# VH-VL binders against UPF0246 protein Cphy_1568, part 13

Target 1, 255 residues: UPF0246 protein Cphy_1568, of Lachnoclostridium phytofermentans (a9kqm9)
Amino acid sequence: MRIIISPAKKMVENIEALPVCGEPSFIDQTNQLLTYLKSLSYEEAKEIWNCNDQLATMNFERIASMNLKTKLTPAILSYQGIQYQYMAPEVLEKDQLEYIQEHLYILSGFYGILKPLDGVTAYRLEMQAKVNLSDKKDLYEFWGSLLYNKLREETDFILNLASKEYSKCIERYVTEDVRLVTCVFGERKGEKVIEKGTYAKMARGEMVRYMAEHKISTMSEVKKFDRLDFSYDENLSNETKLVFLKGESNVRDRK

## First folded at step 19 (VH-VL)

Design u4 (from r4 with heavy chain S32T)
Fold by OpenDDE, fold request of step 20:
Structure u4 (fold): chain C 255 residues (1-255), chain A 119 residues (1-119), chain B 109 residues (1-109)
Amino acid sequence: as target 1 above (255 residues)
Amino acid sequence: QMQLVQSGPEVKKPGTSVKVSCKASGFTFTRTAVQWVRQARGQRLEWIGWIVVGSGKTNYAQKFQERVTITRDMSTSTAYMELSSLRSEDTAVYYCAADFQYSNSFDYWGQGTMVTVSS
Amino acid sequence: EIVLTQSPGTLSLSPGERATLSCRASQSVSDYYLAWYQQKPGQAPRLLIYYATERAQGIPDRFSGSGSGTDFTLTISRLEPEDFAVYYCQQYGDSPPYTFGQGTKVEIK
């Protein structure tokens, strides 16, 4: 089993917290992207980053001096956001870190795919960014099936905890011999499930932590997730989708 | 510990200038942006301007564009806000706030500097 | 410039109650670049939420941000005594000025 999650937009540098163990699998492609970004004018780069002037200016300076081999931070500690707060990688025990190192992958617009302890530098490049590189018009085209193939080499079961923007890079290439299961965290509104971004991020992070704490390896174990007032709903779920509903824990126990 | 420490209170006469300092410690100052915000007593926060430390690029609110200058000294990890042609309505607490590592979020704030303009 | 209008001006509640604060922008805020700050008397503002929905480090779970475009909301699920303060929203989308709302005072009933 491999677990995929989204990165966070905010990144920090912390080279002392945990040691880096390994380098990104597609560092050459990342270097290609970096070289491309370095060749751009400020205006061109800003357009690609799709951000404000402040962030664009800062990113432009960062890219100009960026070195992918020095001052690296473990990927799992570099990203900051609600998902990662609830994952709380900084307080994971040794065996839990080993679990995520083996099973967890972080998708990235810049790095493609990362293991938790891969060494990374802070960057800004979302997967949906529009680029003009090697006749590719966006990062989806740039990465193509590379990220999926990386996962396919290791497993026939992918648990998807990533947002749609990032999971697209995997979903579109899934073959018949691989089972991809997506977790949905939401609230019931009649017959619909409404996903709120904040709660979804919280749940995704908590799920990763839950899995690490219990060394989860089966779908049945994933279905037992019951943190943050979420509970599995069998009726709304299927072979490719696990639906967890907030505020219905008692209903779950009666099933 | 990451923090911003601002200079002490100022008492100025109308028509003069004031320069407030904001010293950063505990983080890489060169990879930050600093915004300046003021607040008169019992009033709302008012955005003055910002500076990208690495490049020195600045932008000011139109209200202050002709009177304010924001600068930085990378060697001392200090940002400055100078306001000229002071008026009584400039009496306020002035805050600096810094971005943390290109996050485009102002996580760290100075303690504030009271500037009093009176004849 | 983008004008942010917060509502209500004052919110009187008791500890344990839910607080809902609104921040409306005169035009769409790009890429959800909206922040929420808490300010207590005699103190500097403290960042609560950035990117509209992301919680700053050290901020309790009872604080949450939501919204997009022109309508944003800060929710305090269960007010604690220390939560009674003034709350400001700030937009920093696209280009300066990075304006603030006028603030909402959450006071004890």
Scores: ipSAE 0.509, ipTM 0.830, lowest interface PAE 1.3, mean pLDDT 92
Fold by ESMFold2, fold request of step 20:
Structure u4 (fold): chain C 255 residues (1-255), chain A 119 residues (1-119), chain B 109 residues (1-109)
Amino acid sequence: as target 1 above (255 residues)
Amino acid sequence: QMQLVQSGPEVKKPGTSVKVSCKASGFTFTRTAVQWVRQARGQRLEWIGWIVVGSGKTNYAQKFQERVTITRDMSTSTAYMELSSLRSEDTAVYYCAADFQYSNSFDYWGQGTMVTVSS
Amino acid sequence: EIVLTQSPGTLSLSPGERATLSCRASQSVSDYYLAWYQQKPGQAPRLLIYYATERAQGIPDRFSGSGSGTDFTLTISRLEPEDFAVYYCQQYGDSPPYTFGQGTKVEIK
C-alpha cells in the first residue's frame, strides 16, 4: 500500500528536525524546472506564481539564489498548514516514522513526488501553474506518467488522500493492475456528501497519523477510521471511493 | 526565537519627520518582507507600505507615497519607516509586521510605536 | 481599492457560545490573501487565520475561517474568556493598498 497526500503552499525550514534521509526521486526534473524558472523575467515569473508583487519579488530573489543541494529540510516537516498540523509528524514515534517513510508520498509541482524524509528547499510552484517547458503546456504534461510509474513499481494499491488538483497527476495514468482508492471526508446533505475543505484537510492529516499509529496494511483497517467524529459509510462508498461522514448523520446512529 | 522589536514612543511637532525602527531577531532577515501599518485611536488598521528586505524594493499606499520612506539595514537586521511633513492626523500607533520565508502571511508583529503629533 | 466590511460591529456573547463574524469584500479577493487577526487593547494584532481557512501556528482549533470570493467568515466554536477581543480581516492581494476591515468587537454578555 502507498498513500499520496497534497503538499502545502506554506513551507518552513526546520533547524530542529528529523534527519534528511534521501534525495527526491526526480531531482533531475526539478533541476530542469529550476533552470526554466531562473530564465524567466519578473513578469513571466509572477504570472507563473500567480501572486502579488510583494511575494513575486521575494520569490524572484529566492529562485535566483536557489540551490537544490544545500540547506535542506525533510519534506514532511517543511510543509505547513492544517493537514500537516493534524498529521503532527514531529511527534511521531520511531516506528510510526518508519511506517510513513515506507508508505507515504507527498505530491509536488516542483519535485514531482517526495518521500517524507527527502531533503527539500522551500519553493513556490503549484501543480496548476502554466509552465511552458519543452513543448509541455503545463506541469501535468511535464510530469506525465512519471509519478504514477514510480508508484506502480512499488505497489498495486494506492490510497488517495490528496486533493483533486494533485491526485490528477496519478489518476490520469492508473492502469488495470493498480487499485486507486480515494478517501472522501464530508457531511451528509440529503443523498449528497458535502466536503468542507477545512475538515477534509484535518481528516486527511489525521488519517495518516491513524495509519502510522496502527501500522495499517489493509483496506478493512482503513475503513475503521473514526477520528474527528468521522465514520465509514458503506452505502456511499464503492470500489474506488471510501466515504467517511461527520456530523448530523452519525448522531442518529447513536440514538 | 523570532521577534520584532520597535523603537519607543515619539512626540513630534507638525511639519517634522519621525523614523520608527523595527529590529528583527531569530529571522534570516534577507528572506523577510516587512509591512508597516498604523492605527489611530479607535480606528481600523491602515496599511502604509512594504519592503522586501533582500532587494530593498518598496511599495507604498498612494496616500503616503509623497511622505513615506521605508528602508532597511542588513547589518543590524532592522527595518525603518520614516514619515515626513507630520500632521496631527498622523497621530497613531505604528506597527511593523513580517512575512518570513515566503510564507505569504504576517505571522510576526512588533509591539507598536506610539507617535503623537502636537504643537 | 478593495473595501472590507465586517459585521456585526459588536457581538455580545457568553463564554461557551458560538461566534460567527463576517467580512465582505467590495471586489473578489483570492483566498490566498485573506487573513484574520485578533487584537486586544494595547496589544499588536495576532494572526489567527491565513489563506482564508488555514490556522496560524499555535491557534486553537475552535477558530476556523471559511468563505471565498467576496464573503468570508471567522467562526469561534466555543468562546473562551480570552477570546473577547476585536477581530479584523485583511486583504493583501495584487491591487494595493492592502486593506483591513473596521473590526468586530466580541464582548462578554
Scores: ipSAE 0.634, ipTM 0.847, lowest interface PAE 2.1, mean pLDDT 90
Fold by OpenDDE, fold request of step 20:
Structure u4 (fold): chain C 255 residues (1-255), chain A 119 residues (1-119), chain B 109 residues (1-109)
Amino acid sequence: as target 1 above (255 residues)
Amino acid sequence: QMQLVQSGPEVKKPGTSVKVSCKASGFTFTRTAVQWVRQARGQRLEWIGWIVVGSGKTNYAQKFQERVTITRDMSTSTAYMELSSLRSEDTAVYYCAADFQYSNSFDYWGQGTMVTVSS
Amino acid sequence: EIVLTQSPGTLSLSPGERATLSCRASQSVSDYYLAWYQQKPGQAPRLLIYYATERAQGIPDRFSGSGSGTDFTLTISRLEPEDFAVYYCQQYGDSPPYTFGQGTKVEIK
């Protein structure tokens, strides 16, 4: 089993928290992107980053001096956001950290795919960014099937906890011999499931932590996830989708 | 611990200038942006301007463009806000805030500096 | 400039109740650059939410941000005594000025 998650937009440099263990698998492609970004004007770069003037200015300065080999932070500790807060990688036990190092991958527009302890530098580049590099018009084309193939080499079962924007780079290339299962965290609204972004991010992070704590290796075990008032719904789920509903247990008890 | 420490309270006469300092510690100052915000007693927060520390690039609210200057000293990890041609209406608590490592989110705030303009 | 309008001006609630605060922008805020701050009397503002929905470090999970474009909401699921304060939204839009809303006072009923 391999687990894929999305990165966060906000990144921090924390060199001292945990040691870096490993290099991004596609560091050469990342260097290619870095070289490309360094060649851009401010206006061009801002368009690629799709951010405000402040952030664009800061990133433009940063990219000029960026070095992918120095002052690295473990990937899992570099990203900040709700998902990562609930994952709480900084307080994982040794065996839990080993679990995520083995099973968890972080998708990235800049690095492609990361192990938790890969050394990274803070960057701004979303997967949906439009680039003009090597006759490719966006990062989906740039990475192509490279990221999927990396996963395929290791597993025939991918648990997808990533957002659609990032999971697309995997989903497009899934072969018959690989089972990709997406977890959906939402609330029931009539016959529909509504995903709220905040709760989904919370649940994704918590799921990773849950899996690490219990050394989860099977789909049946994933279905037992019951944190943050989420519970598995078999009727709404199928072979490619696991649906977890928030607050359903309480509603049943009140009837 | 990451923190911003501002200079002490100021009492100024109308027509004079005030320069408030904001010293950063516990984080890499050169990789931040600093915004200045003021608040008169019982009033809303008012955005004054900001500076990107690395480049020194600044932008000011139109209301203050002719009277405010925001600067930084990277060697001392200190940002400055100077407001000239002071008026009684400029009486307020002035805050500096810094983003954390190119996040474009102002996580850290100074304790505030009271500036009183009176004849 | 982008004008942020917060509502209501004052929200009177009891501990344990849910608080819903609105921040409306005069035009769409780019890249969800909307922040929420809490300010208590005599203190500097404290960042609660950034990027419209991301919770700042150390902020309790009872605080949540939602919305996009021109409509944003801060929700406090269960008010604690320490949550009674003034709340401000700020937009970082595409370019300065990075304006604030006028604030919403959450007071004890």
Scores: ipSAE 0.538, ipTM 0.841, lowest interface PAE 1.2, mean pLDDT 92

Design u5 (from r5 with light chain A56E)
Fold by OpenDDE, fold request of step 20:
Structure u5 (fold): chain C 255 residues (1-255), chain A 119 residues (1-119), chain B 109 residues (1-109)
Amino acid sequence: as target 1 above (255 residues)
Amino acid sequence: QMQLVQSGPEVKKPGTSVKVSCKASGFEFTRSAVQWVRQARGQRLEWIGWIVVGSGKTNYAQKFQERVTITRDMSTSTAYMELSSLRSEDTAVYYCAADFQYSNSFDYWGQGTMVTVSS
Amino acid sequence: EIVLTQSPGTLSLSPGERATLSCRASQSVSDYYLAWYQQKPGQAPRLLIYYATERETGIPDRFSGSGSGTDFTLTISRLEPEDFAVYYCQQYGDSPPYTFGQGTKVEIK
């Protein structure tokens, strides 16, 4: 089993927290992107980043001096956000860290796909960014099936905890021999499931934590997730989608 | 510990200028942006401008475009805000806030500097 | 420039109650670049939420940000005594100026 999650927009550099163990699998492609970005004018780069002047200026400066081999931070510790707060990688025990290193992948617009302890530098590049590189119009086209193929080499079961923006770079290439199961975290509103971004991020992070703590390897075990007032709903779920509903404590007690 | 320490309170007469300092410590100042915000007593926060420390690039609110200058000294990890042609309505607490490692979120705030403009 | 309008101006609640604060933008804020700050009397603002939905490190779980485009919300699920303060939103998703809302005062009933 391999688990995929989204990156966070905010990144920190901390070269002393945990040791880097490994290099991004597609570092050459990342270098290609970096070279491309370095070739752009400020205006061109800003357009690609689709951000404000302040952020564009900072990113432009960062890209100009960026070196992918120096001042590296383990990927899992570099990303900052609710998902990663609840994952709490900095307090994982050794065996838990080993678990995520083996099973967890972080999708990235810049790096493509990362192991938790891959060395990364801070960047800003979302998967949906529009680029003009090698006749490709965006990063989805740029990466193509590379990221999926990386996962396919290792497993026939992918647990998807990533947002749609990132998971689509995997989903569109899934073959019949691979089972991709997406976890949905939401609240019941009548007959609908409403996903709130904050709670979804919390739940995704907590799920990774849960899986690491219990060394989860089966779908049945994933379904037992019951943290943050979430509980598995069998009726809303199927073979490719696991739905967890918040505030359904009465249902949890029946399990 | 990461923090911003601002200069002390100022009392100025109309028509003069004031320069407030904001010294950073505990984080990478050269890889940050600093914004300046003011707040008159009982009033809302008002954005003045910002500076990208590395490049020195600045932008100011139109209201202050002709009177404000934001600078930085990387050697001392200090940002400055100078406001000229002071008026009574410029009486306020002035805050600096800094980005953390190009996160584009102003995580760190100074304690504020009270600037009083009175005849 | 983008104008942020917060509502209500004042919110009177008791400890333990849910607080819902609104921040409406005059135009769409790009990439969800909206921040929420808490300010107590005599203190500098404190960052609570950035990127509309991300919680700053050290901020309690009872604080959450939601919304997109022109409508943003700060929710305090269960008010604590220390949560009574003024809250500001700031947009930084467009070109400067990075304007603030006028603030919402959460006061004890």
Scores: ipSAE 0.656, ipTM 0.880, lowest interface PAE 0.9, mean pLDDT 92
Fold by OpenDDE, last read:
Parts: sequence; structure tokens; C-alpha cells
Structure u5 (fold): chain C 255 residues (1-255), chain A 119 residues (1-119), chain B 109 residues (1-109)
Amino acid sequence: as target 1 above (255 residues)
Amino acid sequence: QMQLVQSGPEVKKPGTSVKVSCKASGFEFTRSAVQWVRQARGQRLEWIGWIVVGSGKTNYAQKFQERVTITRDMSTSTAYMELSSLRSEDTAVYYCAADFQYSNSFDYWGQGTMVTVSS
Amino acid sequence: EIVLTQSPGTLSLSPGERATLSCRASQSVSDYYLAWYQQKPGQAPRLLIYYATERETGIPDRFSGSGSGTDFTLTISRLEPEDFAVYYCQQYGDSPPYTFGQGTKVEIK
């Protein structure tokens, strides 16, 4: 089993908490992207980043001096956000770190796919970014099936905890021999499931932690996830989608 | 400990200038941006401008475009905000805020500097 | 210039209650451009939420940000005594000025 998650938009460099253990699998392609970004004017780069002038200015400066081999931070510690807060990688025990190092991958517009302890530098590049590189018009085309093939080499079961933006680069290439299962965290509203971004991010991070703590390897074990007031709903789920609903257990206990 | 420490209170006459300092410690100042914000007593926060420390690039609110200058000294990890042609309406607490490692989230704030403009 | 309008001006609640604060923009703002701050009397603002929905490190789980486009919301799921303060939203639009809302005061009922 391999687990895929989204990166965070905010990145920090913290080289002290955990060691860097490995290089991104597709560092050559990342170097190609970096070289491309370095060749762009400010206006061109800003267009790619699709951000405000402040961010564009800072990113432009960062790219100009960026070196992918120095001042590296473990990927899992570099990304900051709710998902990673709840994952809390900095307080994982040794065996739990080993688990995520083996099973967890972080999708990235810049690096493609990362192991938790891969060395990275802070960057700004979302998967949906439009680029003009090597006859490719966007990062989905740039990466193509490369990221999926990396996963396919290792497993026939992918647990998807990533956002649609990032999971798309995997979903498009899924073959019949691989089972991709997406976890959905939401609230029931009539016959619909509403996903709130904050709670979904919390749940995704917590799920990764849960899996590491219990060394989860089966879908049946994933279904037992019950943190943050989430519980598995069999009726809303299927072979490719696991639905967890918030607040349902408490309602049942009050009846 | 990451922190911003601002200079002390100022009392100025109308028409003069004031320069407030903001010293950073505990983080890489050269890889940050600093914004300046002021707040008159009982009033809302008002954005003045910002600076990218590495390049020194600045932008100011139109209201202050002709009177404000934001600078930085990388060697001392200090940002400055100078406001000229002071008016009574400029009486306020002035804050500096910085992001960390180009995060574009102003998570560090100075303690504020009271500037009083009075005849 | 993007104008941010917060509502209500004052929110009177008791500890333990849910607080919902609104920030409306005069034009669409990307999620990258919206932050929430808390300010107590005599203190500097404190960052709570950035990128509309991301919680700053060290901020309690009871604080959450939501919304997109022109409508953003800060929710305090269960008010603690220390949560009674003034809350500001700020937008970092495509171009300056990076304006603040006028603030919402959360006070004890």
C-alpha cells in the first residue's frame, strides 16, 4: 500500500528536527523546472505562480538563488498547514517514521513525488500551474504518467488522501491492476456529503498519523478510523471511495 | 525566540518627520518581507506599506505614497518606516510585521510604537 | 482598492458559545490573499488564519477559516474567556493596498 497526500502551500526550512534521508526520485525533472523558472522574466514567472506582487517578488528572488542540493529540509517538515499539523511528523516515534517513509508519498508540482524524508527547498509551484516547457503546456503534461508509474512499481493499492488537484495526476493513469481508493471526509446534509476544507485537511493529517501509529496495511483497518468525530459510512462508500462522516456517532448514541 | 522589537514612543511637531525602527531576531531576516501597519486610538488597522528585505522592493498605500519611506538594514536585521510632513491625524500606534522565509504570512509582529503628533 | 467589510460590528456571546465572524470583499479575492488576526487591548495583532483556511502554528483548533471569492468566515467553535477580543481580516490582493476590515469585537454577554 502507498498513501498519497497533497503538499502545503506554505513551506519552511527546518534542517534540525529530522535528518534528510534521500533525494527526490525525479530530481532531474525538478532541475529542468528550476532551470526553466530561472530563465523567465518577472512577469512570466508571476503568471505561472498566479499570485500577488508580494509573493511573486519573493518567489522570484528565491528562485534566482535556489540550489536543490544545499540547505535541504525533510519534505514532511517543510510543508506547513493544518494537514501537517495534525500529522505532527515531528513527534512521530522511530517506527512510525519508518512507516511513513515506506508508505507515504507527497505529491508536488515542483518535485513531482516525494518521500517524507526527501530533501527539499522551499518553493512556490502548484500542480495546476501553466508552463511552456519541452512542448508541455502545464505540469500535468510535464509529469505525465511518471508519478503514477513510480507508485505502480511499488504497489497495487493506492490510498488517496490528496486533493483533487494533485490526485488528478495519478487518477488519469490508473490501470486495471491497481486499486485507487479515495477517502472523503465530510458532513451529512440530507443525501449529500459536504466537505469542509478545514475539517478535511485535519482528517487527512490525522488519518496518516493513525495509520502510522497502528501500522495500517489494509482497507478494513482504514475503515476503523474514528478520530476527530469522524466515522466510516458503509452506505455512502464503495470500492473506490471511503466516506467518513463527522458527528454521526454522537447522533447514534443520543438515540 | 523569533521576535520583532520596535523603537520607543515618539512625540513630534506637525510638519516634522518620524523614523520608527523594527529589529528582527531569531530568524533569517534577509528572507523575509516586512509590512507596516498603524492604528489610531479606537480605530481599525491601516496598511501603510511593505518591503521585501532581500531586494529592498517596496510598495506603499496611495495615502502615504508621498510621505512614507520604508527601508531595511540587512546587517542589523532592522526595518525602518519614516513618515514625513506629520499631521495630528498621524497620531497612532505603528506596527511592523514580518513573514518567515517568504511564507507571505505575517506571523511575527512588533510590540508597536506610539507616535504622537501635537503642536 | 478592495474594501473588506466585517460583520457584525460587535458580537456579544458567552463562554462556550459558537462565534461566526464574516468578512466580505468588494471584489473576488483568491484564497491566497485572506488572513485573520486577533487583537487584544494594548497588544499587537496575532495571526490566526492565513490563506483563508490555514491555521497558524500554535493557534487552537477551535479557530477555523472558511470561504472563497468575496465571502470569508472565521469560526470559533467554542469561545474561551481569552477569545474575547477584536478580530480583523486582511486581504493580500493582486495589488496593494493590502487592506484590513474594520474589525469585529467579540465581547462577553
Scores: ipSAE 0.673, ipTM 0.885, lowest interface PAE 0.8, mean pLDDT 93
Fold by ESMFold2, fold request of step 20:
Structure u5 (fold): chain C 255 residues (1-255), chain A 119 residues (1-119), chain B 109 residues (1-109)
Amino acid sequence: as target 1 above (255 residues)
Amino acid sequence: QMQLVQSGPEVKKPGTSVKVSCKASGFEFTRSAVQWVRQARGQRLEWIGWIVVGSGKTNYAQKFQERVTITRDMSTSTAYMELSSLRSEDTAVYYCAADFQYSNSFDYWGQGTMVTVSS
Amino acid sequence: EIVLTQSPGTLSLSPGERATLSCRASQSVSDYYLAWYQQKPGQAPRLLIYYATERETGIPDRFSGSGSGTDFTLTISRLEPEDFAVYYCQQYGDSPPYTFGQGTKVEIK
């Protein structure tokens, strides 16, 4: 089994809590993207980053001096945000860390796919960015089937904990020999199930932690997830989708 | 420890200028942007402008464009905000805040500098 | 210029109660540029929420942000004594100036 999660937009560097234990699998493609970004005018780069002038100015200076081999941080510590707060990778026990290094992949517009302890530098490039490199019209085309093929070499079962923005770079290429199963975390509102982004990110991070703590290897074990007052709902689930619902009392607290 | 430490309180006469400093420590100043905001007593926070430390590029609110200059000194890790042609309505607490490591969030705030403009 | 209007102006609540603070923008703002701050008397603002929904490191999980477009919400699920303060939203998008709401004061009932 392999687990995919989203990156985060916010990144930090020079964290020493865990060692760097590898190089991103697609570092050559990352270097092509960096060369491309360095070739852009300010206005072209700002359009790709889709950001305000303050951030665009900062990033334009950053890419000018960026080096993919220096000042590296373990990927799982570099990304910040609610998903990573709930995963809390810095406090995993040794065997739990070994579990995620074996099973967990982080998707990235810049790096493609990352193991948790791969060394990264902070970057700004979202998967939806309209990178036009070679005969590729956007980043989804640039990565093509490369990311899926790497996962396919290692597993016939992919647990999807990534957002749609990122998971579609895998979903578009899934073949019949690999089962891709998406976890959905939502709340019952009347007769509908509503997925709220904040709670989904919390649950995705907590699911990774849960799986690492229990060394989860089967679908049946995943279905037993009950943290953050979520529980599996068999009636809303199917062969490619596991639905987890938050308890009624917590739903009332959220409006 | 990551900090922004601002210069002390200022009492100024109308028509003069004030220059507030904001010294960064514990993080890489060159990879940050600094915004300046102010708050008059009982009023909302008001944005003055920003500087991207690496390039020195600035952007100011139109209201302040003719009176404000934001600068930095890379060697001392210090940002500065100078406001000229002071008047009584400029009396406020002035804050610096930093967006560090390209995070697009203002995680660090100085303690504030009270500027009082009176005859 | 984008005007942020916060409501209510004051929330009078007891510890343990849920607080819901609204921030409405005069035109659409990207979630990426919406932040919430807490400010206590005589202190600088403290970042709580960035990107409309992401919690800053060290902020208790009783604080959450939600919303998009023109309507944003800060929720404190169970008020603690230290949460009685003024709360501000800020937008800092691609159309300067950056602007703040007028604040919502959360006070002990």
Scores: ipSAE 0.713, ipTM 0.873, lowest interface PAE 1.6, mean pLDDT 90

